# Ledger of designs, part 20: miniprotein binders against Flagellar motor switch protein FliM (fliM)

Target 1, 374 residues: Flagellar motor switch protein FliM (fliM), of Caulobacter vibrioides (b8gxb5)
Amino acid sequence: MADELDDQAAMAQWASENPPGGGEGVNEFGDFSGGMGGWDDGGGDGASERILNQDEIDSLLGFDLSGDGSDDRTGIRAIINSALVSYERLPMLEIVFDRLVRLMTTSLRNFTSDNVEVSLDNISSIRFGDYLNSIPLPAILAVFRAEELDNYGLLTVDSNLIYSIVDVLLGGRRGTAAMRIEGRPYTTIERVLVQRMIEVVLHDLKSAFEPLHPVSFSLDRLETNPRFAAIARPANAAILVKLRIDMEDRGGRIELLLPYATLEPIRKMLLQQFMGEKFGRDNIWEGHLATELWTTQMEVRAVLDEQQVPLSRVLNMQVGDTLMLNATPDSLVELRAGAIPLTRGRMGRRNHSIAVRAEAPLTPAAKKAVQKLK
Key: E = the ipSAE of ESMFold2; O = the ipSAE of OpenDDE; V2 = 0.75 times the mean of E and O plus 0.25 times the DockQ between their complexes.

## First folded at step 12 (miniprotein)

Design e3 (from d2 with L49F; at its last look DockQ between E and O 0.49; V2 from the best seeds 0.00; counts 0 for: pae O 1.7 > 1.5)
Fold by ESMFold2, look of step 12:
Structure e3 (fold): chain B 374 residues (1-374), chain A 96 residues (1-96)
Amino acid sequence: as target 1 above (374 residues)
Amino acid sequence: SDEELEEIKQRVSELRDKIEQLKERLEEARKGDPEELRKLEQEIWELLFEAWKLWVELLKAEEGNPEELDKLIEEALRLEQEIRKLLREVEKMRRG
């Protein structure tokens, strides 16, 4: 199921990047992308912090120039709240994770002596038991302790990243090693190298929290079986942060899981922007969250056909029954986000997966929905 | 080459000396300088990073005597553990 979701996200990104009528969309997205690009840390904590403040000011000035009415701001805020309920309760944590990915990019470049980019794929809420059951194996799970918070978290390293780190550190020719999942147990040397990378990440996490609240993160143990990484009850909710690590022709993923119970002692600090919420402060906060909304992944459905049938026929359907569709393999399908039609596309096969190539510009309904989100 | 192995031995010796200097600074910081504790923690972290790179260099070394290389690898791991001990001590002192 994780493969299906990732494939759907990649197809949606492809369709968005290659729209048939993309001139208008590129213009608006380019402005927000430019603002986000200014958050990059090229030279260390002190320089990064000054650069971020300057880029934040530039983003605010651009927001003011965009003709923002109070009605439009209220609409954007409501949509952000409904889509990101778990994130809006802890907005300072999002700032911490933004700082973390910039610190990790610098630290992992130094650690590997290679060109590394760290990206934030998403932040979500998940039940602990569902997370443990969803981890693709083999993987390394690091149980770590947040000392000042007196509780635990998990850091999961996928197989591709494990192999990539070992290959980079011990020597492998660029482009000569296949990025494949290994089914064997990890060697002692491989575990040591991955542990060191994990400790770099935990040190960066400490640095990312420093402006908000000093928290030390210490590695408790490494596990390869999720059963031994049970740091919370299965029903307990947690924040899940998915990070992508890109290294030229290799890379992988790191996932950070923080149970809400672990964050409870500093919850009030993580909510700081909400208690001071006013019209002027909302402008700054809304600009940051609007950027996150534009990067949020959405479920897209490819509709082959839509028919009305009697309910009795549906209830009496059995395995093996045939439903005639008014479509052929060459027919265009409608891509939808919920009830909103986005575009039309053609089915095909790409890289061992079924894909839909967008063949039409965004519908007026889709454009209208995007305008309401601004 | 033999020059490369001798450079690694010198680097191991320098790492031992830095560890001892940091131990003495840690004792002085317990006597009352909180700013020194912060600086010391960062310097210990940087030294740990240097020890990690040295260990990797030793693993990749193809120079002659495998028994001597194994001894140096073991020493690098031993020094790493001493640095980790110092890091835990300074972190505890900063919490306390």
Scores: ipSAE 0.556, ipTM 0.839, lowest interface PAE 1.3, mean pLDDT 70
Fold by OpenDDE base, look of step 12:
Structure e3 (fold): chain B 374 residues (1-374), chain A 96 residues (1-96)
Amino acid sequence: as target 1 above (374 residues)
Amino acid sequence: SDEELEEIKQRVSELRDKIEQLKERLEEARKGDPEELRKLEQEIWELLFEAWKLWVELLKAEEGNPEELDKLIEEALRLEQEIRKLLREVEKMRRG
């Protein structure tokens, strides 16, 4: 109760301190009266490069001088820990979302009375703040509660899907052509139709989780501004599920965002490799899971060189400083997944991009370590 | 048309009758059969879809008495609210 009020107050404060840049481009089309007024030599006021003070650097780097070294959540440690938003492979979650796709295909077909294809584009891990900033507008954001988990999730509907659903359901008659006008607010009817679609998806999500754990999903509210859809701290890790919905020549996207904190109560169940009997031996699903497990994006880092330097040397680095690496252009770079060394490769160029060619297969230790991430 | 209006009124009546039947079955299902509660939840969702379709059809109506259409839209929304109450009740029973 008190901590939830403080988190809401902190989020409201963050939202107030970062106002939406009201790009009211008041194009004052000033009257282009063509007076060739003189070339006054306006002196170049040198834009003083605002040198960040040490406290601003320490805040950015999360070296808060307050000696309670417990807040691993700030600065470079936060950046490292957050770049380590490694998708903790939750194999059971892939099962749940494949089940969701099948349920949604049937439910949305019944809802629209049209042919609907639902596909899973990707499951990834993202920071909550980065997600909110990445949402293409206009969109509808549904904040929903996972009742048995006592926490929230976010469902985002893109503008293309909103248009498609309204057009399929209303048959273009009630001015759906006007939805193509950028920046028009959604009508009450459009909002109600999208809300109904969201409730169908939340029902299917319940049914998708049921073999794993009973979870009921209730719609809390609809938002059109991502800033008001704040259900977690910006730094909090979340699972992002990207769904595509195709309706003949129409369609769009639904994105499901589940904070890791929301899934924490069932994490042990989600880490289980196979509950084969409860989800049914759908051979199609074993094939799809196998394919998606093979397509699972893993962040791989190419490490050119690794040097132990005093922290003071790192903090005193300036733009234009030359780091001497103990690596040549022909040196093998180490490919790592997080802290796990995978293999070595040669650095090269492919078109305009730097590329690394793996020179050896995954080490047996790397295979075992990556298999433990399975 | 007057025939389409009578068909819509008949569908509204059928929805009302189905709501009452589901209320009775839900009271009987309080005895705790989880499989009956699952079936009732599915039937309540199907009924919600029927009420939504009816509401969409009423919104699509280009012809008719506007005042009578508005009344039918309000009635369809009331029925939807009753179905949503049943849905919350069956969900509560499944959690209990």
Scores: ipSAE 0.315, ipTM 0.708, lowest interface PAE 1.7, mean pLDDT 71
ESMFold2 (binder alone), look of step 12: mean pLDDT 78; pTM 0.739

Design e4 (at its last look DockQ between E and O 0.16; V2 from the best seeds 0.00; counts 0 for: pTM E .683 < .8, placed apart)
Fold by OpenDDE base, look of step 12:
Structure e4 (fold): chain B 374 residues (1-374), chain A 94 residues (1-94)
Amino acid sequence: as target 1 above (374 residues)
Amino acid sequence: SDEELEEIKQRVSELRDKIEQLKERLEEARKGDPEELRKLEQEIWELLLEAWKLWVELLKAEEKGDLDKLIEEALRLEQEIRKLLREVEKMRRG
């Protein structure tokens, strides 16, 4: 009871401190233009305005007290729950995973003796329960312990990667064609080969964290059923790292799940925006600095008009006085960051808000001046 | 082939010799040089990868003959290497 309230309070506080940046994810709301077949002009029986009852409101809001965990995905509760699982940008974690990708590329090439490409598809936040319910089966789930953090993580290997690794390592001899039978349990040899691959990845993860903080990762167990891979509570937030592994015509996916509680001991280090020389002069800095530059919040002001007036005129202004601006509706609005002119735009309306459409890109002088405000 | 079998036996012998050398170096490294312990951990890990490669080769060759004893020895060597790895990791955390 107390610990659940603390995790929810920490999540709520964190969600309040890190409001989801308005990435216009164009959710293509699929056009529910289901063809309205011809409404035949059937007679006007009085459509009684059905007032929603409290239970219908509570259902729409997702506050239905029926403890079936299916309702957490509907209504305002789903929106609240989704908003609570915002990604805390852990800048240092991105760098750790970029380092991991490079390490894994080398290690897996050496392990398989084949050409391996490893890529980072995404880093996101997810609820632990939603993650476990989202795993495509069959899969292998590796529960691992972060020794210095005294907590667990999960590494998921997809079926495609399992088959690819077994095929690359055994060279198609041990019945790889028969492995593609959906629902066949993995053989002991297949499990051991995948375990070896997981141990290589966990070693590389250790090496990836080492410049930041020494963390050793030990494999606890392999699970094939997500229900037995419960390392956290269903409501607990976790970082989900999606990796892709390509081996010419073969490959698959690895997913790393790190509960926020597992990372909490090093959270302050992960929040550091500036790594010193420890991670080397690698080009990762240019990408990461670019990403952090893109996410830096900057106050931008739209200036309609600027007039020089005597101080006496300003001091004599009263409520109800009309200020005549030298701006027309067609006048360009100047966009400024502090005192720095960025660009000019046209004032308009987007939905319910006043908007300014930029008519020109930032000048090179404006770009340099804004970079000096940091 | 008999030549491939003799090469595998030689690789098993070389792994055994490397294990003993790493045991001796690990006992000396108990004196607390963190950089030597880091090097030893890396060398033990590389040796574990060599043992795994050998085991995979034996598994591929088993389809051609009775290699059960060599597979058992490779797994034994892996267990010894894993013991060394856990020991050096413990020394690095201590």
Scores: ipSAE 0.456, ipTM 0.765, lowest interface PAE 1.0, mean pLDDT 73
Fold by ESMFold2, look of step 12:
Structure e4 (fold): chain B 374 residues (1-374), chain A 94 residues (1-94)
Amino acid sequence: as target 1 above (374 residues)
Amino acid sequence: SDEELEEIKQRVSELRDKIEQLKERLEEARKGDPEELRKLEQEIWELLLEAWKLWVELLKAEEKGDLDKLIEEALRLEQEIRKLLREVEKMRRG
């Protein structure tokens, strides 16, 4: 059809007039395996895996200045903060990402002429190799250079967002979505549009960093195979930022990965408490971000017993088999946050749910964990 | 339609004129005001966004013949804008 031929002709002109510069690598796409990615592994919660409901957890983690504070409340708060240690070590980076989200909402609304909302889902630390192995395919990985930092980062765009952007910019042709789902390679026009979106995001990232330190981010190349995006050694640690892009009935996810090595030249600035009025209105949001981190829900497990058994017994387990526990219905259970034992408690019922009443003070391990993190 | 085509041609001409104005301002800014360079960089970036939108509109118009030359011109103007952006970024880096 004429549309397809016109697309190819326009792309041939674009490709001949856009030689490598800051956008090197856009002409080396590999084939996609084909498939729609995003949010597939949201497992259901089991009530038996929780010992406190949301209201009780919020009460334990409430942050206000008028709280009367106790050693037990301080201990639990410190243990939860240590589980989020990457957030405390680089607080100014979190402020930069909050600014980024606000800038991207404005910029992507302008870019798409659509109602777009960008939100911050998660900031975490991850090993570079684990990240590359974890990326749901198909996806586009943009390798970009932080010019003043003389190092690289990754920007990953999931397939839902890729086709959402293409649909929005080209007017949402019905047949196009069906062809995308069947795993065809990206057209040249689709690649150009995704690259432009990526450049908008990188420009916003530059603006988000400006009050802290001027950093220019230039696109180096686009990849579809994570093996070609090896910008760091697999064991190197990196900051992973997960962003959600909502466009009414469509959208997707962008992930930003910054190796700590890339951030090293400005690490001292990223560790500062507060930049004052340099962020302007962002200044009032710094308190909000810190409060959200401290109020983050943390998983607590109630452990009845812990045993070591031969692997063959585990592999041969069938429904109906009996595993004898060294516990009675009246035995105390151990409450843990990750690997750290917090306290021991007694099982009971509150309303229609199983509950655990703490019957012992915090363990020495929990208290030492708090001490070590100060 | 002929009216839509003429509107697009007008926008291409306006884009070209804006590029030349920005080139002149960039040469003046070499005399060294950092705030003028920041403002100029933002204006160049906004012009790049306009050029990208124009290119999409040209593709969607789906016209024959003369439209191919307008598409080529839009790409040429995009390259000039990218050059200006690189120059101002280099000047700001010092």
Scores: ipSAE 0.575, ipTM 0.841, lowest interface PAE 1.1, mean pLDDT 70
ESMFold2 (binder alone), look of step 12: mean pLDDT 77; pTM 0.692

Design e5 (at its last look DockQ between E and O 0.52; V2 from the best seeds 0.61)
Fold by ESMFold2, look of step 12:
Structure e5 (fold): chain B 374 residues (1-374), chain A 94 residues (1-94)
Amino acid sequence: as target 1 above (374 residues)
Amino acid sequence: SDEELEEIKQRVSELRDKIEQLKERLEEAGDPELLRKLEQEIWELLLEAWKLWVELLKAEEGNPEELDKLIEEALRLEQEIRKLLREVEKMRRG
């Protein structure tokens, strides 16, 4: 146990000298400027430094050390690392949010009768108080209730999207006016239109969660002052999902915040799926030799888009008809084996064939399926 | 034009009829799968009501009194649809 205390002291010292996130171009201690978080694929900094940043190291430690170990020193460190990894990475939720983006693109096209593209900018973990302090005003904050989870979340609509939705729906008719950011209250019509968009998003969120767990999301209230949207303690961690809504040359952002307390009723399920990620398995197969060891073959599909269309349109489809896919050439493509999502990737060309470059780790569902094959 | 206004009036009437039909079906529904289907139909009807309301706001200003009455009716129908949606959600949760 004395040796384990020395390890914990070394880890604490390392963590204090290398806080989560780091700056590129760091000159001296105490002079750190902002840097890239867990979104960076690394750089030309070198193999050891480039391979893992602080968030990735915390995740690996949590993965390797989580469990029912009897070592008190290792157990405490494993709990800390597991919580950090759990807070930042929940692979099943990534699948849910990828589905949400696809559903929202279809629903918002229908809602606005306009060309709309929804994309996922990032998924991250943040302290609730830091989030509330970071919201650019003016904005609309929707407090919603996750009924089956008996708790709340936030959905934030930025000013650009508010203006864009009102303009698209009304086309400069009845009640449309230039927005004044400094102190202008939203009109009743503007509030109604934004609320309806929010309800469409919450309906899509319900549909996106259905395969994981049936959850209904109902709008509780709208706020314009973040102080009235305090649904969690400032220190509580939450998942933050940033979505971009593009319409022609306009649009804005929607941010979805789900406190971990809201996810508590399914915490054990989420923790089990995260442990199935097993960073070691992905890392073991980085080289050419690891990929050659797997001889079992399976069919993989690259899914550009999935849409719900009226049955009559499907039955009346003829050669030469056009089906508009909600995807751009740069959109991420989902790789699936049957109904099991494997990863996401970008379309490209390799040699004379179309190829997909994987840009996300294997999903927990895929890893669980592989483990069952053994 | 007068043709557009009559089309809108017909859609308001059809919306009202669909609401009454859904009320009757909800009173008799007990099967979980039927309730799920009814919930989806009620949601789609809500979307139709929202589009109708927006179309009325954008309509030409030929007869403002008649347009205002239709706008108020669309809002009343929307609130009735929202009540049905809450009822079916409650019934599905037990």
Scores: ipSAE 0.711, ipTM 0.896, lowest interface PAE 0.8, mean pLDDT 70
Fold by OpenDDE base, look of step 12:
Structure e5 (fold): chain B 374 residues (1-374), chain A 94 residues (1-94)
Amino acid sequence: as target 1 above (374 residues)
Amino acid sequence: SDEELEEIKQRVSELRDKIEQLKERLEEAGDPELLRKLEQEIWELLLEAWKLWVELLKAEEGNPEELDKLIEEALRLEQEIRKLLREVEKMRRG
């Protein structure tokens, strides 16, 4: 309870310090070397400290009582809302999506008759409302039903993938050569081609879940406006799966959104650490090892500095001796698992404890090295 | 070409024959494993019907009225294949 609140507060602080990339518009602050005209000693009219009123505080906090759901994007409330979505790790879900990627690679190659590469970019947790609000337009949103789960999911196809699929399938001949003017409605043919691609992906998703639990996925409808794709409440947590599809020089993204409520009937199965031979020997081990590595308690050391000193200096150290480190308070601390460098971080304070904020994710080399410690 | 048109007509006929064979096999299917196999074969047939439809959409040459009829026929075959998929799913749940 107390520790979970403390984790939320630090995620909140992190999200406030790293807003999603507003492009640094290089504001050329023109050198306003406006001449220091004489400071005439004009009497200091006391700048009345304007006490913020409750509405200004509520606006700053994002607690605006105006029920327009636009204000949930600003202030501490937005930060709290983003931080409150604890990603419940579902180990078996990673295995399902690794299987999906392999299936989709084959199916989409057969569907397009072109070379297709499918990759899993990320699995994350997000609030349903935040997701709908984050979708880059134009897009196609497929509302699908998970039949055995008696609930819905969302599949989003980005504009780049829609273009790429139409171009690969129609070969530019039927009017696709006109530069897609941004915001042009999709033609009936384009919509049907994308629908068929979505049906292929939903079929592969069924096959991906089959070793875990039989789930059929049926396409309910296609939407172009996120507002009509409301399958859950805005506050509901969902799993977001980001897939990338590359087709030579073309491609784009598919995103799968599964509300936690949709997965609830199979949650106990998704929490299983080990499903034996059912997913096929070789590929289970990589995903399962990745997941088991995440669940394995490992001693992580924060290394402030490393100095090569003569053994005689170490043996002559007395209580009260001062070791000068080459580390400053701003120096990057190396995070290590045994002898394996994981990442670097900044040392800081969280409440009364020293904390290290990781500045970069684990390198693929670090991931592979940690896997060899088992 | 007339040869390409005859090839497309032959592919349409082969799809129809495969649909009828799958209907007969589906009526006899009582095993869940056989139903999974039939579902996969029906799905592959749907992909073939979709490819045929895309090829017909790409056709630049030919009688437009004959191409439109073949497109309508390909869409009809798709709807029949989709019925088979629904029947398999119904049998799997039953």
Scores: ipSAE 0.580, ipTM 0.853, lowest interface PAE 0.9, mean pLDDT 74
ESMFold2 (binder alone), look of step 12: mean pLDDT 79; pTM 0.745

## First folded at step 13 (miniprotein)

Design f1 (at its last look DockQ between E and O 0.41; V2 from the best seeds 0.56)
Fold by OpenDDE base, look of step 13:
Structure f1 (fold): chain B 374 residues (1-374), chain A 94 residues (1-94)
Amino acid sequence: as target 1 above (374 residues)
Amino acid sequence: SDEELEEIKQRVSELRDKIEQLKERLEEAGDPELLRKLEQEIWELLLEAWKLWVELLKAEEGNPEELDKLIEELLELEEEIRKLLQEVEQMRRG
C-alpha cells in the first residue's frame, strides 16, 4: 500500500520531468548500412567516451546507497521496467498508424473547420497497469471495442486537447486561454464534443486498418477515472501509440492503447513484412515505407549477464534485494535482437547515454538472418 | 441573424432529404463496393449534422424555442444516420 503510492509518485514525477521533448530533431537514425562509425576521438570538452567504472555501474543499477531515491530513472528498475515489456515489433502496425495520422489530419480539419496537424510521437509497448497510472489527470478515457477482434482498446484525450477542441468548436475568443478550472467536471456539451472527436478518430482507425484487416471500432463508454477504464489486467502488455494534435496556437495529445490480446487474432498479419500490393501501389507508400523501414527502430538488448535461478527465487524477490551478476566493468556485454545474438561489446558512456562499443563483428547467426531479409 | 437561421433550416432540410435518398439506395445495395461508398456518404452526413449542431450552439441571437427545436431535430437526424451506419455494418457481416 505505501510502496504503491511511492511508485505512482515516481511515475508521475518521471512523466513530468520527461515531457516528450518537442525536438523537431529529425532522428537521423543514420543509415545502418554505414560502417561502424568510429567513436570520434574529437578532443572537444565533451564528456569522454569511456568504459563505465564500478561506481557508474552501481549508479546505473540504482545501487548507490547514498543517493536520495529520487533518481528512479537510473537503475535496474528503469532497465527492468523497459525490458519487461518485450515490444514485439509489428511492422504492419506502424503502417496502419501512419495511415491513421494522414486520415486524422483530413478528418479533424473537416471536423473543426480549422487547420489541424496530426503527428505520431511514438509507438511503444507498456504494461496496462503502468499506463493507467501514468495518465495525467484530468483526462477523458474512451473505452472502445474492436468488433471483429472481440476485444477492447483505450483512447485517452489529454486536458489540453479537450480544452482546445471545445474552444475551436465553440469559438472561444482567441487569447482567452479557456480558464483551466482545475478540478471542474467537464460539462455535458464539452463531453459531447470530445465524444464526437473520438468517434472521428475511431472511424479513421477503421479506415487505417481496412487494407490489412476489416476492423470496426465502436465507442463503449467515456471515463474520467482511469480505474474505471480497466479493459485488461495490470500485467498485460499493450501497444501505446502517442499522437499529437496541433491547431495553430492550441492542441494536445491522443493516446491509443491496444492490448496485445486485442491484436492477437491479426498478429500473423501484423508480423507480415509489407507486401506493397495490399495497401495499394501508391508509389508514395512504397517510398515512405522504404524510408520508414530504414528508420525502423529495432530493439537491441545489451545483456550484462544471464543466470539460471529457480522460479521460487524469482518469485521471492523483493524490492531492495541485491542481484549479484557475474559481470565486471570489463565484461563483454552481449548485444541481442530478440533471441539472435548480434555481437559482443564493452559497456561505456557516451555523453549522457549508456553506450556499447562493439568489439566483435556480427555473429554468423546474425549475418544469416540479415541475408534472409535481402 | 434571421438569414443565418434560415440557412441552417435549409441545410437541415437538405440533410433530411439526403438521409431518405441514402435509405433507398441502401435497400438496393448488394455489392460490397457500393456498401463501402454508401458508408462513406453516410459518415459525411453525420459530420454535416455535427457541424450544424455546433453552429446552432454558437447562435447567441434567435428565438430560443426555435433553436432548441432545430437542435432536437438534428439529434433525431443523427440517430437516423447512426442507424444507417449500423445497417451497413449488418449488411457487411451478412
Scores: ipSAE 0.481, ipTM 0.812, lowest interface PAE 1.0, mean pLDDT 73
Fold by ESMFold2, look of step 13:
Structure f1 (fold): chain B 374 residues (1-374), chain A 94 residues (1-94)
Amino acid sequence: as target 1 above (374 residues)
Amino acid sequence: SDEELEEIKQRVSELRDKIEQLKERLEEAGDPELLRKLEQEIWELLLEAWKLWVELLKAEEGNPEELDKLIEELLELEEEIRKLLQEVEQMRRG
């Protein structure tokens, strides 16, 4: 049987480099070649009907569906199709966005000559029309073209970021008219400065894509009315990426919208790279997941003491009452993430703020929780 | 200040010289890696031109005619840089 795989590898021998991976076929994905038939309609005017056979639905959900009656099957299929289009996960694209964030942090620091931090807040899927209706105004929308993909995307800059960028670049040289006057049109200088920032972001996006597939992104136009940024049909699905730009005491948000139609020419590269890394030495998906987990914000609580108190005592508390805590200023404080105890530490003072210095190793519960996240 | 304006003049002159050097290097380039490096260098020149433009806008003192001439020269240089960037991007696309 290895002879057949050798023959198939010989058919692909035109390139000196092959994608890594033990399974070059699509059989490991079940019958997905037929299950992707929704792309046959390809964003047609009548809206795509994503028809999946029963086996494909069961495979995707991992359980049996009840209610096999005609009306129930039609309703269940419509609900499943809606869920299936809410967010198609494209792991390689998420890696591109992580690279974009790092590149933008460096580029925007250079562009502004200021301390800038860029963060990835959210990746989701949205209907194009719903996105246009959801944009808080005022804002600047940049229509850009992905040249090699022969299609468009949007880059939306919120009002706070517009004024933050203008303020940091012009610094202290603004006229008597405040740039943050609500409701006024943007000046020519403000539009030029924001356009330049947008071009920096598009250049970084090009760089972030290069390891996957070279794509050039050129600015087509700037709009302030979402009505003039109609680059797709309202029902077409798109990926929405929310980025946060922090600059000490100011900043704002950039949103990147990429219709799935724009990504269609490289969709298989976005999926196929995941499988190759899965069957190689290290799983790139696990590395990407670990990176996302390390950047996730978690609430940590410092617990001084816990006591069980009768409800009647709580209800009878008066201003000025004293509740005795079984803790002293020298007592160790327990740090928790939700119900999971992380470690213990000693309270202290740093820069006029209360701080806790960790003085114990992570608890076994915390170690197990971290291992389960890998 | 007048010293600041003279430094800006020097940087504009250096920008012009770098643009001419990149034009010559681009005519000799055929290697994809060299073209990628040239594209990055051209992009950095555009960033420098943008910084100079902002510095000129913030200038409060100096001869108004001299400032206007520098701004006009800088805008011409920016247009040249953008043309070079378009050329190298076209060459990389084939």
Scores: ipSAE 0.735, ipTM 0.908, lowest interface PAE 0.7, mean pLDDT 71
ESMFold2 (binder alone), look of step 13: mean pLDDT 79; pTM 0.751

